VH-VL binders against Rho GTPase-activating protein SYDE2 (SYDE2). Designs and how they scored, part 9

Target 1, 120 residues: Rho GTPase-activating protein SYDE2 (SYDE2), of Homo sapiens (Human) (q5vt97r660to779)
Amino acid sequence: IDAFRHYSFSDQPKCSQYISGLMSVHFYGAEDLKPPRIDSKDVFCAIQVDSVNKARTALLTCRTTFLDMDHTFNIEIENAQHLKLVVFSWEPTPRKNRVCCHGTVVLPTLFRVTKTHQLA

## First folded at step 1 (VH-VL)

Design p8 (framework fv_patecibart)
Fold by ESMFold2-Fast, scan of step 1:
Structure p8 (fold): chain C 120 residues (1-120), chain A 124 residues (1-124), chain B 107 residues (1-107)
Amino acid sequence: as target 1 above (120 residues)
Amino acid sequence: QVTLKESGPTLVKPTQTLTLTCTFSGFSLSTSGVGVGWIRQPPGKALEWLALIYWDDDKRYYPALKNRLTITKDTSKNQVVLTMTNMDPVDTATYYCARMEYSYGFDEWYFDLWGQGTLVTVSS
Amino acid sequence: EIVLTQSPDFQSVTPKEKVTITCRASQSIGSSIHWYQQKPDQYPKLLIKYASQSFSGVPSRFSGSGSGTDFTLTINSLEAEDAATYYCHQSSSLPYTFGQGTKVEIK
């Protein structure tokens, strides 16, 4: 089941300011990744709502610029306006990590994705 | 595949020291952002965290038990050892070791994979 | 230390029914809650991490939700193999703590 698809059919932009409810976000992978370090092979994916981390995956091995996975995030949102899917590069220093790519979706309009980054 | 397995005595007398060994495979405690912890479960009771050791040999202990616990690692053998002094019948429990992973996005640690556990009975 | 309180302590549920287990934290922990399943005489297995993220190989009938202090684990359609005790666990701060557990039985 794809909660994003369901919400897009009910989207009335002029009457909707923010969105609340339970969302299911399906992530099928990523490609064309730009790792911050050429030797960094480990990544993880996180979902953020209004810049707050809501969920993430375990460490995954990135094949150069390609990430294969099939993961579902079930998140509860309240008065949310933006949803961001972020891929972080793992680094040896535990308090330092770098974003290798991201995609942003504006709620309730689920069709808009940032030009420079696309996550499935 | 990652595996962890606990070993040690199954029967301990009161006042003795318990020594448990966690032997693991599929990862290394030389890798930054990895650790191993110990959790116990008395029969019919909830899970209780005891101690943890990070890849860089830094250690943390449950405050109320800190004076009784020592955790060490032997990276070349893929082992983590827990010792607990002055055992009492109330310490009867199944003891588990589990792998810890650092979450860069949350800036914290959590347990993901666990060993099968070893029951330690404390009685005379 | 952060105290986690689960509700209910026990549930007896008919197969295919929906099961809801709650976990309340004594202070805000964001999304730093994890859910474990422990079947009789087995070790705990991670089901859901960071409130809502399914662990590898976990059936889709298990889901988690919540943030801050109130969290929920849902089993959408209970199967016989789901008879177990479920524990919540917080990773927000040391010492790490677990809930008291919720036992789910099938009749």
Scores: ipSAE 0.000, ipTM 0.519, lowest interface PAE 14.2, mean pLDDT 76

Design p9 (framework fv_patecibart)
Fold by ESMFold2-Fast, scan of step 1:
Structure p9 (fold): chain C 120 residues (1-120), chain A 124 residues (1-124), chain B 107 residues (1-107)
Amino acid sequence: as target 1 above (120 residues)
Amino acid sequence: QVTLKESGPTLVKPTQTLTLTCTFSGFSLSTSGVGVGWIRQPPGKALEWLALIYWDDDKRYYPALKNRLTITKDTSKNQVVLTMTNMDPVDTATYYCAHSPFYEYSSGWPFDYWGQGTLVTVSS
Amino acid sequence: EIVLTQSPDFQSVTPKEKVTITCRASQSIGSSIHWYQQKPDQYPKLLIKYASQSFSGVPSRFSGSGSGTDFTLTINSLEAEDAATYYCHQSSSLPYTFGQGTKVEIK
């Protein structure tokens, strides 16, 4: 699933540019979410850099089809190429959580996630 | 090597209760990230998921059949048991049990290893 | 519940030709689609998991692609042993559902 229209080429090779240092990622929310579950609309967000987990948010409440938030991840990265953001539905057993939306971006590009897929 | 095998009656009368046992080897249901599911297939028709039990004893059922289905595990015997009440001729099918592994940051789980299946005929 | 619709229902294909099977979900499921092969009177075998990941021991002629609502299973060069019914399965939401199946026969 490609969350960024101008990065729609899934076969694109990794960019040869790398980024190192402290990065701030501002997440403003998501639209077009179907409720993750009829009886629970809570979600959490996780961030990965080159397939390594770096951070996650506390539990957030989805408002109908909108996830309305203003959260900043401050992460330390070294020679990084890709950033992945994932929204999971909350379930009592954490390992059974479901992906609600995700996006991947090539660093060091400025970006906005505009695609959502409900998986729970 | 993961193996699973279904066992139980091959003929059931209408209104009776069906009890099927899945006996497995090559994995443990006490291991985090493992589940076992039951899937059935009426003759000449598509696959239909029935139930799933996870390593932590959490359970999921097909909603339309939930009131008829019970799934349990016995970790010491390497067995998962499915019970289905009030059997009807339309429940005639081959019943399969299957291994379902958890993958980190992946939604839901596939069924990667299946038993041979057991044909259950519901007839008077 | 999420409905999976496969196309076509049936194909009769000459050996070594390319076979394409499509699975369409009634709502977005990301990449939580899995493909199974079932030969006559046999149990299903997993071919592809999470839309595009080949399962262990599966021949390289099988590949999967797609995301969201539209998914494809491809057999690059059909072999006689590939005569089977193919099913897609979504694990994104309960209840887990399967497509109706696509039967592939050799000419």
Scores: ipSAE 0.000, ipTM 0.545, lowest interface PAE 15.4, mean pLDDT 76

Design s1 (framework fv_sibeprenlimab)
Fold by ESMFold2-Fast, scan of step 1:
Structure s1 (fold): chain C 120 residues (1-120), chain A 122 residues (1-122), chain B 111 residues (1-111)
Amino acid sequence: as target 1 above (120 residues)
Amino acid sequence: QVQLVQSGAEVKKPGASVKVSCKASGYTFTDYYIHWVRQATGQGLEWMGWINPNSGGTNYAQKFQGRVTMTADKSISTVYMELSSLRSEDTAVYFCARDYEYDFWSGYFDYWGQGTLVTVSS
Amino acid sequence: EIVMTQSPATLSVSPGERATLSCRASQSVSEYGTSNLHWYQQKPGQAPRLLIYGASTRATGIPARFSGSGSRTEFTLTISSLQSEDFAVYYCQQYNNWPYTFGGGTKVEIK
């Protein structure tokens, strides 16, 4: 949603060693979301690849500090290095959309990129 | 009036565990996260983790993962921070602090406990 | 982990003079239209006290001589006319990303 307008994107060229293809990501929910002081129960989730928004859910109702859902994101990725799932609180003004939590997965699982940290 | 009152000073031997308490009053205990921050003698502030008193959920700084446990007792509006396998480097004043969220997910530590000195020496 | 760097480590100023304290973040702490940077004052033997939040908003009861400014990675705390009660260590803190981190502190001593 409007949070997409406020997200940063990488200008760095992508490494060809990373994975490309169609990826399915299953999201079963979230626990221990930090509650706002004023009760706001609307959230949405976004899937991001290398800091680029690829997909999002519709607005979801968060009960207490738990978000109970079972959702599958089908996304096309190209030379991807990082996958992030971000939970945003919904706000009337886009500037106020906040990251409630996020998780990051380094891709690819079966490859090692040693160029950035090789010891001389 | 909001208050966070901590337990008294402790002296422990290396390898022991210490459990510091922080009793909250003057507000709804389950509405605010509590953070633990320590300060070694002559050093700066170091964030250790937070606890959600409503759910019992916790999040710990990587440095303390595996040694720290934070718990909350709703019946007495008290949070606890237990640190195990104590070393001389753990000698510090330990503070609890309340998290006030002034905008969605933006917050600051508005009230602090008085601090608990934990001394680790043989 | 976002690293917060404060300078100078110690600052000695005469009463009535201006003190300027700097805080630098290793990455931006201004996201989604807010700066999640806060300043705390700590006097010897006491718990820290919130001074300024959101880079520039004074907390309740904080005198007007304290002001904060900055955005992104560079932040400044200014005390325009230093008083004897301002002897303290000042810490900046970022609340933008887990884990929350503090600067190393600036000790303000009255000459």
Scores: ipSAE 0.007, ipTM 0.566, lowest interface PAE 10.6, mean pLDDT 76

Design s10 (framework fv_sibeprenlimab)
Fold by ESMFold2-Fast, scan of step 1:
Structure s10 (fold): chain C 120 residues (1-120), chain A 123 residues (1-123), chain B 111 residues (1-111)
Amino acid sequence: as target 1 above (120 residues)
Amino acid sequence: QVQLVQSGAEVKKPGASVKVSCKASGYTFTDYYIHWVRQATGQGLEWMGWINPNSGGTNYAQKFQGRVTMTADKSISTVYMELSSLRSEDTAVYFCARTEYLYGSDSYYMDVWGQGTLVTVSS
Amino acid sequence: EIVMTQSPATLSVSPGERATLSCRASQSVDYSGDSYLHWYQQKPGQAPRLLIYGASTRATGIPARFSGSGSRTEFTLTISSLQSEDFAVYYCQQYNNWPYTFGGGTKVEIK
C-alpha cells in the first residue's frame, strides 16, 4: 500500500481486542464424564490459555460419571484469546492419562474479567 | 524438605508377615502415588506395586499378588506395605518412592525415595 | 513382561573420562511418541536417585554431564568428564508396561 511523504500507516493490533490481567475461574464440577476405562476413578482438571498450561487441580476421585468439586483457578493472562478446561482420567497401564472431556471459551467474549493486576 | 521416612529394620520368621511404613512430609500427600520397590543384598531393583493415596487404588506385580497389601492413612500422611507368608527369598531392603503426574506429562518417574527398610527373614 | 538388559555389567573408568552405558528392552517401551524409560543412580547404602526420565530429560539438580538418548528398545546413558561422585550403580527402568521392570544395573567403578 502507498505511503504519503509526511504520513505512514502503523499496523499494530488493538490491545483491547484481547484480555489481560488476573482471572479467577470457578469450577463447580463435571457431569457425564466418559473415562477411556470404565474402572478409572482418578481424574484431575487442568486450565490452559492459548495452548499454554497455567494450572491444575490435585488428583480427585470420580464416582461413575459425576465429579464433585469446588475449585478456583487464579491465573495471570496477557493478550489471551482462548481458555480451555480439560479433565484427564488416569489410565492404570500403561500410565498415560486420557482426556475425558474439555471445553473452550473465547476470552474476548467474556465480560467479567479483572484487568487491574498486571504483573511485571 | 520433601521426605519419605520409612520404619526401622525388621527380623521375621518364615511364614510371618511384615508391615513397613512410609511417612510423607513436605508435600501434598494426595497428589503423589507411592511405589514399593525391593532390593536383595547385592541384587537389582524389583517393582512390587503402587498405591494412589487419594483414592486407595492399588496395582500389584503378579509375583506378589495375594501376598502384598498396600494401604494409606491420609490423617498421618503414611503409606503401608504388608507382605505375608514370608520366605527367605523375601530378605531385602524395601523402598517407597513417590511419583507425580504433571499436566501434559504421560511419564511417571520416582523422584523422591525413602531411605529403605531392611527386612530379614531367617530361622 | 518386558526384560531390561544393561551392558556392560561393570565399567572401569578414570576420573575425567567418558562413560557410556547401554540399556536394551525386549519390547518397545515407547507409547504415543514418548519413551517410558528412566535412569536411576544408586550409591552403596543409599536409595536410588532419579537421573533421567523419558529417556533424555535430566531430573532437577542433575549435572549437565549426564545425558540420555535412545528410543523404542535401545537406550544410552552418557557421563562426560566423570567425577569422583559418579562412581555408583546405574539402573534403567521401563514404565511402559506392567509389571514395571528394571535392568540388572551397570557398576561404574574407578580404574
Scores: ipSAE 0.006, ipTM 0.540, lowest interface PAE 12.0, mean pLDDT 75

Design s11 (framework fv_sibeprenlimab)
Fold by ESMFold2-Fast, scan of step 1:
Structure s11 (fold): chain C 120 residues (1-120), chain A 123 residues (1-123), chain B 111 residues (1-111)
Amino acid sequence: as target 1 above (120 residues)
Amino acid sequence: QVQLVQSGAEVKKPGASVKVSCKASGYTFTDYYIHWVRQATGQGLEWMGWINPNSGGTNYAQKFQGRVTMTADKSISTVYMELSSLRSEDTAVYFCARGWYDFESGYTHFDYWGQGTLVTVSS
Amino acid sequence: EIVMTQSPATLSVSPGERATLSCRASQSVDYSGDSYLHWYQQKPGQAPRLLIYGASTRATGIPARFSGSGSRTEFTLTISSLQSEDFAVYYCQQYNNWPYTFGGGTKVEIK
């Protein structure tokens, strides 16, 4: 999620074109996580492309509200518009194992922009 | 191929304890919670609690607190459920089940179950 | 705790007919637009098998004749054309609040 701070996020596609190919997505970690319960520190990270699950990490224990991670997802995408990086709190009840945080990236941005002030 | 294999049937006297095992295979043991559900003769399903095999963390239904203990042994991918101070009404089939979190919906559901262990409590 | 009530307790249906099973929760099992209600099938001597999760999503490998609907407190499982292998007890379960609770079950008998 920190890995995408240099990019713009949008709930609408920035363009009508769709992207295909092999992609590596590097996840650096997350900060300021708030597990739903004080006695639950378990989380996991997942990547979704156009609402389809592509990969996830193993269950991880948060150190308070900070998750240290260096993980690369290698995925094949076809005519994709959006990529979601999601951190879930793990609890058996859905209210408690809901999303802690997420980041959504419009795929053309991943291929063309390295910083917010550079050409998309 | 995901499988949960439980220990065999037990016959116990009132006041004794029973320890049922559930051995997991075909997936990463520490990635999923294991739940225990029992079914008394002529009754429906009753949730007892869950264990996180990665942390050893547990949560038990209020009805069983003080009598149930759940543990996990990572080296053999096995979860145990121990129920103490047995009474006749504890006669039931005890199931372990894997809690699966569905990313698309955000739901948690029991996707794989053990075959069940019959525990009979009689004098 | 949320009490789950299923009706009828027993349903007798001829092969090829439609079976409709009801599940009622004592309070809402919805959260943020989703229903945390699952259906399981249990045949005699076997462990339960997941049929439907989230009120309406069919689990992998479950035939299309099984469908679920409903929201909040009222839920229905429908078997559109009952087959001989559908003889079983069906349980609904809420997964929204602790403790997780199951209905008393509906036994489907084939005539």
Scores: ipSAE 0.005, ipTM 0.555, lowest interface PAE 11.5, mean pLDDT 75

Design s12 (framework fv_sibeprenlimab)
Fold by ESMFold2-Fast, scan of step 1:
Structure s12 (fold): chain C 120 residues (1-120), chain A 123 residues (1-123), chain B 111 residues (1-111)
Amino acid sequence: as target 1 above (120 residues)
Amino acid sequence: QVQLVQSGAEVKKPGASVKVSCKASGYTFTDYYIHWVRQATGQGLEWMGWINPNSGGTNYAQKFQGRVTMTADKSISTVYMELSSLRSEDTAVYFCARKGYYTSWSGRYFDYWGQGTLVTVSS
Amino acid sequence: EIVMTQSPATLSVSPGERATLSCRASQSVDYSGDSYLHWYQQKPGQAPRLLIYGASTRATGIPARFSGSGSRTEFTLTISSLQSEDFAVYYCQQYNNWPYTFGGGTKVEIK
């Protein structure tokens, strides 16, 4: 989802090889979450690499259509193709998690993770 | 009407811990994140971290990771910031500040501040 | 971390004159067309007060003589006609990249 991304991979070299190494992913928030949140809800963000959960944030409260947070995920990846950010809604009472939003990024082989690159 | 009232000044020795309180009133306590910002004498502002009073979730600057703990007590609308292993460099005024409510800017700014708590660390 | 640099460190002006304060970020503080750059005013012995948010939006109760502009890495706070109550230290802050950082401040004092 576009709302999750600060940095576009459209400027990166295209290739069919996969990326390996230690990656830092900076998550700055999500906007235009639908439907609008009028009640307090606990949410958390998770990062998946090739459909495997790698990390998640602590619970955060979302009361509007915007999730405001800054969080860095430090993850180790090997031969990764896709990085996916998912926002889950965790009900206050113990219940099944619900997906609020998601985004997917294709990882280019020549992309280097630095402090200046941002990925929501 | 919105107020953040902090605890009084403290003097500590190196190696001690200090716990500063920030009592909120005039708004729904659980609807707003509280940040902590410090300011050494004659110096600028330095961000320390935030707490979500509704969930108890926290986020700390790397410089303070392992030394700072932020907590919230919903029953008295009060947040706490505890800093351990104090050093002379920790001598500063410590402010709590309320993150703004959602706007077109997500409320990513500080709309109300506590009066500040002076913590002096000296041997 | 993003380093915020304010200039000048001290600005000496007379009442009624225009003051221009600069704030530079070491990298962009913009996201999706918006600038997460805010200005705060601090008087001696007091807590900071929100003045401008999002580079150019005046906070509630802030007089029209205060205006902000800029984008990406270069930002300016302008006070078009200084009043006696405007003598203070002004801080810029970015809230786009963790950790959230402040400039060193610009002290606006009486000439």
Scores: ipSAE 0.000, ipTM 0.550, lowest interface PAE 14.3, mean pLDDT 75

Design s2 (framework fv_sibeprenlimab)
Fold by ESMFold2-Fast, scan of step 1:
Structure s2 (fold): chain C 120 residues (1-120), chain A 123 residues (1-123), chain B 111 residues (1-111)
Amino acid sequence: as target 1 above (120 residues)
Amino acid sequence: QVQLVQSGAEVKKPGASVKVSCKASGYTFTDYYIHWVRQATGQGLEWMGWINPNSGGTNYAQKFQGRVTMTADKSISTVYMELSSLRSEDTAVYFCAREGYYDSSDWPYFDYWGQGTLVTVSS
Amino acid sequence: EIVMTQSPATLSVSPGERATLSCRASQSVSEYGTSNLHWYQQKPGQAPRLLIYGASTRATGIPARFSGSGSRTEFTLTISSLQSEDFAVYYCQQYNNWPYTFGGGTKVEIK
């Protein structure tokens, strides 16, 4: 979990609620990445919602165990419980993609809207 | 032949630190990650973290974050795992394991293991 | 973290019989048709030994009587014609999600 610089997830609320809507996730970088092969240098990052891939970055060059980036994922979620960020080493075939590092974010139990509905 | 040889058994008091070594031979030390896995008496295997011997980069399981430190010495092909603030529940056999793979397309697995180091924490 | 559950905890089998060991993950450990699930054998007083990787590929030197199958969350290890040297504890491990986790083990006893 220390591999994601901006995000720490250990003290988040339990995932007992579901949320839907448009979500923007800002990812500033990662360190202590572990390519599956020590000679692997190119990686990409993906966002998974309830184990389904929703978005990914372009191919990025990893400097040993350090990845510096500034990327925003805009994803549409429906009745989601878990958000997972995964860093994969690049392989020519998708079946061969492997995890360098990953973290899981528990979606907030309290979701605040910008507008309030008038009570009946 | 690939071999991982660990240091001998240790007995420590609660609150002390222990440093276990794992000496690699039979392959290029900087080409493979080394993981540490422990096994408490009568319990299953528990992953602790990994170290990249080439870069010194590490990644630790959340449970051990702040108490564990992994290091590597390229000159003697040895990795170390130091665990501080020992408690009785840290009594376990500690293993080092090499992360192997068959081909670049394979998911990694632990192909070679050290013999294990028993660490006993008692008052 | 992904919780790995193995069953049964203990299995007593006579020599020559078939043993089937189960491993269940709390979440899928397969992506793009690849399962990141490995099996290890551990004999008393010894380090674990890699048996099967990627759910179904036998490691070098492992006898053909050992086979693995499964995908997503349900995996099995089968030992056909169990031999006396197969007396051991078997662990499954997922390598799909950090932190990497092991099952609680299945102890195979020869009757």
Scores: ipSAE 0.008, ipTM 0.601, lowest interface PAE 9.4, mean pLDDT 77

Design s3 (framework fv_sibeprenlimab)
Fold by ESMFold2-Fast, scan of step 1:
Structure s3 (fold): chain C 120 residues (1-120), chain A 122 residues (1-122), chain B 111 residues (1-111)
Amino acid sequence: as target 1 above (120 residues)
Amino acid sequence: QVQLVQSGAEVKKPGASVKVSCKASGYTFTDYYIHWVRQATGQGLEWMGWINPNSGGTNYAQKFQGRVTMTADKSISTVYMELSSLRSEDTAVYFCARGDLYEYVWGSFDYWGQGTLVTVSS
Amino acid sequence: EIVMTQSPATLSVSPGERATLSCRASQSVSEYGTSNLHWYQQKPGQAPRLLIYGASTRATGIPARFSGSGSRTEFTLTISSLQSEDFAVYYCQQYNNWPYTFGGGTKVEIK
């Protein structure tokens, strides 16, 4: 997934390995999706911080290579090291969620952290 | 519990086609892809393609495109791999394998069929 | 296609010794913090058996003496204290880029 196309690196000094605060992450879409099931039409996106699910979207319909979305995650993070966006295929029976593709952003390495962190 | 059982050995002439079956049991047939991997005697493993049993969707390695066809029959939980225009170089053991595509790591093959020897000789 | 190179082709080891097997990809097989690299064990006349998935996670039922490490293009499978049942051929596989490819294998045999 190219879901992080609208991010940028900060050239300010990085203060810590872990970050805390309120963060808004805005996603406008996902490209280059290569879902394991070619016929999957329903997906949802989840944001994970240090491998813990923090938020998810409602079910969205996608074609196999593109997901058009306009969604903002407002999350509280505490001593966080990694941010991950994961796109899951929705499987109605037995309702096991499966990973279609994902993106990961290492917060202390890629961004200067403030009390309120906001990504495009 | 989970089993993949393949059809028996085949001997074919050059130019013929072979159709190998793989019968799944012990899990929900439509929840996993089935991959086909072949291995010539004394050689390594070669990925041929996958099929989604739920949709019938397929993806084949370029080397086999135009000669391989994978199909699934949900009523008997069986996947088929048909290879046409057989050559002596197609002599190999053909394996089916269950692909776990979704658990954060794609394409690990956790259960395998016992293999089907296909011998192409004149 | 991504070429997977395993070394050595043959490794001769005595029981109780450590075995280290290498797998190199011609291009990175890690994407978004995940390595789609898997290790399989194959004994003569048998189907392959999944050992390690995602470069470092042991499959269910695999003994703790097996461990995997690495990222991007360099991966290692380590058997900390080789047992008699561990003599087999080991294959690495990438599932990051189509077509999906296997290494040529490393045969672990008795010294």
Scores: ipSAE 0.007, ipTM 0.560, lowest interface PAE 12.5, mean pLDDT 75

Design s4 (framework fv_sibeprenlimab)
Fold by ESMFold2-Fast, scan of step 1:
Structure s4 (fold): chain C 120 residues (1-120), chain A 124 residues (1-124), chain B 111 residues (1-111)
Amino acid sequence: as target 1 above (120 residues)
Amino acid sequence: QVQLVQSGAEVKKPGASVKVSCKASGYTFTDYYIHWVRQATGQGLEWMGWINPNSGGTNYAQKFQGRVTMTADKSISTVYMELSSLRSEDTAVYFCARSEFYDYSGEYYGMDVWGQGTLVTVSS
Amino acid sequence: EIVMTQSPATLSVSPGERATLSCRASQSVSEYGTSNLHWYQQKPGQAPRLLIYGASTRATGIPARFSGSGSRTEFTLTISSLQSEDFAVYYCQQYNNWPYTFGGGTKVEIK
């Protein structure tokens, strides 16, 4: 059961001012999560760069309204424009994952994570 | 090319069980849910449940819990739906239909390919 | 369970006219900016055919005269210039919550 997919949407050249290198992203948890739509309490957090999955946490048990964690992602990026943090409800098949919450950070400007159910 | 082919019409007595088959071809069987939807004559569509052919995992509408069983045989790309304790109200055309698994992007997909339907008549 | 209500039950229109079909959910079927509402077409003796998924995206091979709109609890299917092959029953279906539920259908018939 492959829980990840690797894909890239943009074949267009990226600007030279986009960020490249090793990035460490610290994730302390999430609150006000939408309850799972299916009868599953297991979740995982994934980090995506320009729609490519780079890393994820181990499976975690989501409490009704919050996820308590302290996790650091160490990822290599090249000419990156968008960083996306996503909380998925786990399912045994890779295409059954639900988005509970996500945030997007636009690189290379201010590195702020926006808590949202949609891309800002 | 992508198609679902169902077994033929059935006539059953009240209290009996019926088992309808749905054979998939033209796609990767284990990459799609198979749903079962029924329709009584002149009535609307009623969702019964789905099965994940890869895992064998199922989800049934509460109305059918305890009476319906969905199974999959990967070796012949076939899904079965068995409905027990049949009543006259179970007389309907039963359809199987595939839907794509939920995407990591959070996309949700409708049932894009349907079987031709199987008429089940329950009468004494 | 989420109850889906379609109106009108029957719509009589002439070829070339616009048809507007409504679907209402008893609670929101939208999540994360996406509406989990699908439209199906069914002709007598045939299986349903997917027309629109996600409230507004046409399925592969569906003519441009079919369009869907709406969000949360209020949805509309529009057929801009009705063709003879469009006379059928149309169903909305929510895919947001289990059990998945269909509306009662709207029959589009020739005037």
Scores: ipSAE 0.006, ipTM 0.553, lowest interface PAE 11.0, mean pLDDT 75

